VH-VL binders against q9umr5. Designs and how they scored, part 17

Target 1, 268 residues: q9umr5
Amino acid sequence: SYKPVIVVHGLFDSSYSFRHLLEYINETHPGTVVTVLDLFDGRESLRPLWEQVQGFREAVVPIMAKAPQGVHLICYSQGGLVCRALLSVMDDHNVDSFISLSSPQMGQYGDTDYLKWLFPTSMRSNLYRICYSPWGQEFSICNYWHDPHHDDLYLNASSFLALINGERDHPNATVWRKNFLRVGHLVLIGGPDDGVITPWQSSFFGFYDANETVLEMEEQLVYLRDSFGLKTLLARGAIVRCPMAGISHTAWHSNRTLYETCIEPWLS

## First folded at step 1 (VH-VL)

Design d3h (framework fv_dargistotug)
Fold by ESMFold2-Fast, scan of step 1:
Structure d3h (fold): chain C 268 residues (1-268), chain A 122 residues (1-122), chain B 106 residues (1-106)
Amino acid sequence: as target 1 above (268 residues)
Amino acid sequence: QVQLVQSGSELKKPGASVKVSCKASGYTFTDYAMNWVRQAPGQGLEWMGWINTDTGNPTYAQGFTGRFVFSLDTSVSTAYLQISSLKAEDTAVYYCARYSLKWGYSPSFDPWGQGTLVTVSS
Amino acid sequence: DIQLTQSPSFLSASVGDRVTITCRASQGIRSYLAWYQQKPGKAPKLLIYDASTLQSGVPSRFSGSGSGTEFTLTISSLQPEDFATYYCQQLDSYPTFGGGTKVEIK
């Protein structure tokens, strides 16, 4: 009688990363059907996010169709952005809990080993020259690069994040907002010791201003304008914030205390 | 207008230290990493490492750890190379060079400083 | 480290000659290769980046080609001011330079 759970992985990730999460779910909710989507693994996770959204959409449709009671999504890191877009483009989704594990919901602005592997001679301050080119937008990580010192370039060049956040106008914005608002609960998880997501408050829709001072969700224009429904969801009591210190980026899906505190309560 | 200007030549005794400066102008100093390149007399170009001008974190090539220190003063848009316990084999022209990135990912070294000759002799 | 082997180390040529310099990488570097010209007592000058893109202000007689592990610099009609040492450089990982090719008058 538990709703099925669909898991969407992150950058350079695979289904193997979620073995502990699956064990925790089986212990607390025995009989739950958990599907870890094995699409866009490893280097394929660098494909443009809209391409990944289409592939994951095709995979989730039959799962949702077989579960009239609804499903839960657990979406890790970059996968949380894929799930944001899925909830917006699907006019027939039946997602109850959308659990976002340390996902850069307002974008990324920090030097990481992933970026240094892909662009070894770049710096945080000059990545905008790479990412906001048409070539750069063919890489998933550039689709959510958000340079607070070049916000005008981000707004004009981002083919993904600026659009799903309603920061730039799109013909489908009204429909995307209506679809996203169908979600039962938006569970946001993240923390200061992540070490990859920069600023870590991006997982809670906070982000840097032009002085690199973090402004929280309620100070963001996307929240104030209710561009895709955050203010409406918060007013409904549908947003859950679950920050936890002491957890590194690769440990969100394998920490028992995190699972029991932030995930387990939302798996009906 | 974009240029790097280095300090003048140095003549040092073995065991002394030297600090070479590289002053940038015509661009935002923290937008590009700074490289150090050495050229011994009659030899080719040898990359020594780079410094991230935003964070101040240096990366040294193999062979240039220990006695060599990269540092910055962002208030005057200047990078520094310090060499301690100088040896005769440190005699070389030392260049700074900007890590240039064109739109997209097209890295190169441009501009270059004019070079600083460091001579180590007894 | 990625090693760059540059050939020839030295060549003698006359004004008007076509000159070709080769650079071979020990592993694939995509197109992240630059060419520099250095005259005695001077800093290197960027000629070509991204294997084949000519730097602004560099004469069109200079051209670059190649990808992966094999690269060439060509000077289609050598001029007196082109007598210099030429270096290739890879920037696919931590930068390394080729050994240089000295082009001198015949």
Scores: ipSAE 0.052, ipTM 0.630, lowest interface PAE 6.8, mean pLDDT 92
Fold by OpenDDE, second read of step 2:
Structure d3h (fold): chain C 268 residues (1-268), chain A 122 residues (1-122), chain B 106 residues (1-106)
Amino acid sequence: as target 1 above (268 residues)
Amino acid sequence: QVQLVQSGSELKKPGASVKVSCKASGYTFTDYAMNWVRQAPGQGLEWMGWINTDTGNPTYAQGFTGRFVFSLDTSVSTAYLQISSLKAEDTAVYYCARYSLKWGYSPSFDPWGQGTLVTVSS
Amino acid sequence: DIQLTQSPSFLSASVGDRVTITCRASQGIRSYLAWYQQKPGKAPKLLIYDASTLQSGVPSRFSGSGSGTEFTLTISSLQPEDFATYYCQQLDSYPTFGGGTKVEIK
C-alpha cells in the first residue's frame, strides 16, 4: 500500500485548490489516503506562522501515528515554510518525502498581489519598515520577508524564517537541525515563470545577495554553515531539485506534467 | 467622523469580571488594529496589547496575560476587553486606541476612545 | 522592551514661554515616535507622529524633532490651553510610553 499523503496549502488557499492533485494521486496511486488539512484557510492564513505550525502539528501527529511506515508531505507556497518548520520542531516525525511545491524557502522579496492587498501603499523596498516591526511580524507574509538590503533588520527582527534557517542563534537550533534531518527526501519544486515567488530560486533556497544577484543554494550561508542541515541532506543525496518552466504560481498543484515529473516519483 | 466609543464606567468587587466594549465608526474596522491602554489613577499610560481586527489574533503585553482577554465582534465593529478575577490594582481607566493595520497609515494611536473607568472595591 | 525616559517629569511655565520636553530611548529607534497631550479626565490626544509630523488640527506652535535615542517636543509659545500632561511613545518595538511630563502654571 502507498504511504499516506498530507497536503498543506498556501496563503488564502482552501482544500478546493488541490482537487486536481487529489485526482492525479488517485489515478496513479490508487488507494492512497490523502488528507488536505483544512486549517488556517483564507484570511486565517495571515496568522503568524508559528501559530500555524502549532495547529498543523496537532493535525498531523495523529496521522503520522497511524502510519508507522511513514507519510509524505506536499506543501504548497507558504505551506512549504510551515512544513519545514513543522519538521524542525517535531523530534518524532516520520516523513519520507517532503515535497516543497513552489515555496519561498529562502524568503520573499518582491511585490505580489497579496502583498499589495495588505500593504497597498508600500513598495518592495519599503516593506522592511513594517515587516520587521513587532506588528508586522504578526502577519505570516512578514514572517518570511527577506530584505537583502536590510540584512541586520532581517536577522534581528524575523521571528520565523531567520530562526528556522538557523541564521540567528537560538537554543533550539541544534535540535531543530537534527529533527529536520529525519526527512527521507526533500523535493524542491519551482520555476522561472511562477510570477509570485521572488526570486523564483527561493524555492530552491537560492536568494538575492546585497546587490540583488541571485545566488544558488550552495552559495548561501545557511548551506555553507549547514545551519539547518541542507549541506548534510545534499551530501547524502536526499535533496531533489525539480525546476519547471511555464507554470504560474497558482497552477503548480493542477498541472499533470508537473505532477508526473516532480511529484509522483516520490509518492511510492 | 472617525471615533471610538467605549462602554460606561464599571464598579466591581474583587474576584468579579468586567467586559469593556469599544465601538468603532467612521472607518473600515478591519483596516486598523485595536490597542488597549491602562491608566491607573494619577499614573501614566501603559500599553496592554493589541488585537488584529482582520485575523482576530491578540497580542498581550507582559503583565497582561491570563486575566486579560481581547476579543472582537466585527459585525458591529466592536472590540472588547475582558478582565477576570478583578483585583483592587485593576482600578484604572482603560482606553482603546486605533493603530494602523495596513501599511500606508501613520504609526500612531489615533483616535482614542473616551476611556472606561473600572473601579474595583470591596 | 524599549524604555522611554521622559524629562522633566514636572515643568512650571508661564504663558508665552518656550517649553521643551525630552524623550530618551534605551536604544536606537526609527522614526516611530509619537507625542500625546492629555488633560485631566480626558483621553490622550495625538500631537505629533513619526517624530516630527504635526497631526492635522494641531497648532503650529507644537513641533517634534530628534532621532536615534533622543527626541524632543517643543511648544514655541505656551498658551493657556497647553497646560496638560504630555507623553512620548515609541512604536519601533512593542509600544511603550514615557513617564509623562506635567506642564503646570508657574
Scores: ipSAE 0.025, ipTM 0.525, lowest interface PAE 8.3, mean pLDDT 92

Design d3j (framework fv_dargistotug)
Fold by ESMFold2-Fast, scan of step 1:
Structure d3j (fold): chain C 268 residues (1-268), chain A 122 residues (1-122), chain B 106 residues (1-106)
Amino acid sequence: as target 1 above (268 residues)
Amino acid sequence: QVQLVQSGSELKKPGASVKVSCKASGYTFTDYAMNWVRQAPGQGLEWMGWINTDTGNPTYAQGFTGRFVFSLDTSVSTAYLQISSLKAEDTAVYYCARQYRFLEWPSYFDYWGQGTLVTVSS
Amino acid sequence: DIQLTQSPSFLSASVGDRVTITCRASQGIRSYLAWYQQKPGKAPKLLIYDASTLQSGVPSRFSGSGSGTEFTLTISSLQPEDFATYYCQQLDSYPTFGGGTKVEIK
């Protein structure tokens, strides 16, 4: 029988967004037990990411316990960051494939509809003033805000992304790295027409330098220092990159061609 | 005192364009987003989108892309809605409504313009 | 988008009656729901926000309740000036409105 699949949604999202994905999985892998977690839905997705990690952790423990052969994670947008933290904080996870659907793995720096709606008076150049405050860090979107023009503030103020990426030191870093490295496959999906994740290469651990020139994963200090295991995973052959053009941010979980090309092969 | 004052009614032929204004006073214009809401005759309220008054960046609801353009003139604290290639189905009262700063919770439309009737007929 | 369903669509009541209007969301929206009153020929007016908080200047006969997916607006003793259409609005994601409830006073 197929390994169970756990789905984690994104910002201002809920389980309803994945109805097409569930249809695709049922067609290609009939009998798969798919659990779409109904936690931190809608505006609750703005809760601090560490709070969300704790809640999702409590939900995934019994699912993993029932599947000694392993589980797969499909994590969309902001949900991909939740899943990154889950893999690091859980000493006993049995995740085979971690499928990241257009998640800002190195952070977000873009003036998108999500931010324009949340902070009507904001612009991306000014958002660091809100996000890198103690108050701002109580909002999930600020937990992965990464202003390339204020990297010193990001490194000092980010209570989530800078820590999980090993960009700032943490007492648990060695254990988090060891736990993350237990994953079977890291499947990275994203593309240039997403329209929300900025830069879109953040979904592949690329990001802006101070001049807003994108540096790919292999040029990041995080990769070069192997801070949480990316270099080790790549050397092991465990990282899969699946970029696809023509897909907008809200379509990653409802495009059949994407599913067949990038997701289906990793659901055993 | 906070006020949102909209331009007067418009009667247009199909294919023409119209530009509706919404002038704000009594508060710092850039501290609040401006939303646009449409109401066809005898119908309910339909959210069209909003514009960030600080950056000028608009966001359009599904169905209001292409022919609809939100813009600003911050020097006169005015938001604009422009509709091009007018169709009979665009006949409606168009409202502007300000939305309070997200930072200060809660989010709601506390002040509305009086509405601008746009009639499209041959 | 999150859909809001209001019931009833039309209601006819006498002065002094207790009126209840329901708004149901297609998914959970916590308490991020507002109620607006629209009188004929006028712009909507905010009555209630955060599901149950009465806006300043709104008569105490108006009250709201609910959370998650089911919400109600209650007018405890209907007055002639309450002839209007009432709309719920969710602000948990991009704003959407219910279809409206038209209240006619007999």
Scores: ipSAE 0.000, ipTM 0.418, lowest interface PAE 14.6, mean pLDDT 89

Design d3k (framework fv_dargistotug)
Fold by ESMFold2-Fast, scan of step 1:
Structure d3k (fold): chain C 268 residues (1-268), chain A 123 residues (1-123), chain B 106 residues (1-106)
Amino acid sequence: as target 1 above (268 residues)
Amino acid sequence: QVQLVQSGSELKKPGASVKVSCKASGYTFTDYAMNWVRQAPGQGLEWMGWINTDTGNPTYAQGFTGRFVFSLDTSVSTAYLQISSLKAEDTAVYYCAKGSYLPRYWSGHFDYWGQGTLVTVSS
Amino acid sequence: DIQLTQSPSFLSASVGDRVTITCRASQGIRSYLAWYQQKPGKAPKLLIYDASTLQSGVPSRFSGSGSGTEFTLTISSLQPEDFATYYCQQLDSYPTFGGGTKVEIK
């Protein structure tokens, strides 16, 4: 039988967005128990990411306990960051495949309508003034706002992303790295036509330097220092990169070709 | 020019079902959320929920779960509101209203409205 | 669920009058408030969003102000076509509307 699959949704999203994904899994892996977590739906997805991590942690514990052979995670957009933190804070997770669907793993720096809804008068160049305040850090989207022109502010103010990426020191960093390294496969999915995740290479641990030139994962300090295990996972052959053009941000979980190419092979 | 055109008035008996349509034109249908708003005779506006026009994912306000279903036909740029097991208290004008911000997961303010569909439930 | 209280519920005014309508939120909503105008038998029309931004095509006699919990819609010189019901709407959480203010001719 197949390992259970746990799905974690994204910003302003809910479990119903994954109905096509569930159909695909049922067709290729009939009998798979798929649990789409109905926590922090809609505007509640704006709650601080550490609050969301705690809630999702409580929900996944009994699922993992009932599956001694292991589970798979499929984590979409902001949900991929929640799953990054879950894998680090759980001393006993048994995750085989962690499938990250277009998640801003190194952060977000781009003018999108997600931000214009929340901050209608802001530009990406001045959003750091809001996000790196204590008030701004109460919003999930600000927890992974990464302004490459104010990296010092990002490192000091980010209450979430800078810590889980090991960009700022934390007492639990060694334990978080050990826990994350237990994952069987890290499957990274994203593409240039996403239109929301900026830069789109953030889904593959690439990001802007101070000149807004994208540096890929292997040139990032977090990789070079092996801060949470990326270099170790890559050396182990455990990182899968699956970029696909032509897919918009809201279509990653409903594209059959994407599913067959990037997701299906990792659902043992 | 943005326009939302709704189906005509309906007169139904208690226990029947009704399906109201809202056809959009003048913009890319899947770029913006579609909201549903109810107004009972002589009463104020009541938000019922919204639907993500790209994914088809609906979000319902607390009082509108169960009997109320939002759906789409993107090929004809049309949103639908279905009400099953109609009750007298469902008598109202039902409006569709377009969201204003491009995160289709969230609406923003309602920049354009349909003309409204009167649903009367009477025995 | 954020509650919006509009005052007054009814207002009698003459052409040329300055009209002010207040909307109070049960908790802070920053500037995420919109105002709509509804004439009898018609759909609502957006007047103002983000508390103070005038929708394209809306006459400049309409203005909005406020932030946090208290908001005001002002019509500087009431015209015959302005006799209508006005609704505030918060967008800080799932949308809710105020009870409405009916502006009637004296």
Scores: ipSAE 0.000, ipTM 0.403, lowest interface PAE 15.5, mean pLDDT 88

Design d3l (framework fv_dargistotug)
Fold by ESMFold2-Fast, scan of step 1:
Structure d3l (fold): chain C 268 residues (1-268), chain A 122 residues (1-122), chain B 106 residues (1-106)
Amino acid sequence: as target 1 above (268 residues)
Amino acid sequence: QVQLVQSGSELKKPGASVKVSCKASGYTFTDYAMNWVRQAPGQGLEWMGWINTDTGNPTYAQGFTGRFVFSLDTSVSTAYLQISSLKAEDTAVYYCARASYGLYRFTSPDYWGQGTLVTVSS
Amino acid sequence: DIQLTQSPSFLSASVGDRVTITCRASQGIRSYLAWYQQKPGKAPKLLIYDASTLQSGVPSRFSGSGSGTEFTLTISSLQPEDFATYYCQQLDSYPTFGGGTKVEIK
């Protein structure tokens, strides 16, 4: 009766992190088939995002094929970017609700514990030297590094985010847009107390300008140009924004109030 | 037995138009993109662009917008290149070549047509 | 656009010689480079893709190496049928070809 739910994890994460989310879904929508994909777990989450997209695509195809009435995606953190690309590269996806759970949809520009662990001596102002090299683009975190002070380098070097956002041209852009627009609902979740996603408004397609002032989605060129369909989706009433304060980055998938407010209504 | 067979040579005056065809066989036409590559006499290869055979959406390289049009007839598995307002500098052998759809980047064309010589002279 | 410089533009070698052709990119292209052979009067033929992967049916005397900005095509023991022009192509961005290297036997 309920559509199946596919869950995609984030950076340095695994399927185990979603045990509370599964409990919540079972309580409110008993009988829902939930598949938490255990691909690219832990350190393998550092592999290039296009490699992850290919692996996750192969895993979701049979699940979608078995559910002609549609499926829902819940995609956490970096996993939200994987799901963005899946929806664009799959000519035959049948996703109803795409629930993006605190994902850096316009990119990341901020010092975090994850970054300090990977690059202990690097500051956010200098990471562009590593990330916008061919070597750096072999790491997932660099695929969505978006330095607002070096936008020219981001546009030229980003092998993933700039392409899926339509910020740099790609021959598949028209097909990617057509495929992405098949989604029923784009549910965007995030908040100011996340502490990892910087700026937190990246989860809502907002981002820094060159002065580090946040411009919201409707002021972004990707929206104004309708590069991959955001303006069309918003006009259809298909974009849902659900910000919530008081939630840290590792708590989005284990907060009951967040689940009841932002996720539960979209799990038909 | 993948084959790409192109139309015969053309001799045109400046200002005329030409339409080159490329007929595919031995595979599912819409599963592969069709590239167009030009080679002027005694010169190297120049990528002109490609067309998505499933959607019909063309992508043109810098310098090949405006006068150049890629199109399809999927019912006969044929791709077309049309050049309008021909100039002497358009004199070249024009190749079609198929390539698989890449997930991240373009893929290298694996099968090529025999080429069509277009000569533009008064 | 990304520019590819091939060297040498022309070379003459004897049957049995080891031939090396270099392709340099104006910026990093990872391993997204292909090599083609074009014989006089014929269409190009794909030899190598992803910098070092040999296309099915291509003789093992052909090999490719390199990553980033410097790439090499090697023919370990030149044969008479290897008389041709060789082109590199990058596929990291909108495709571009190198200027070609013409190989003449002897």
Scores: ipSAE 0.000, ipTM 0.424, lowest interface PAE 14.7, mean pLDDT 89

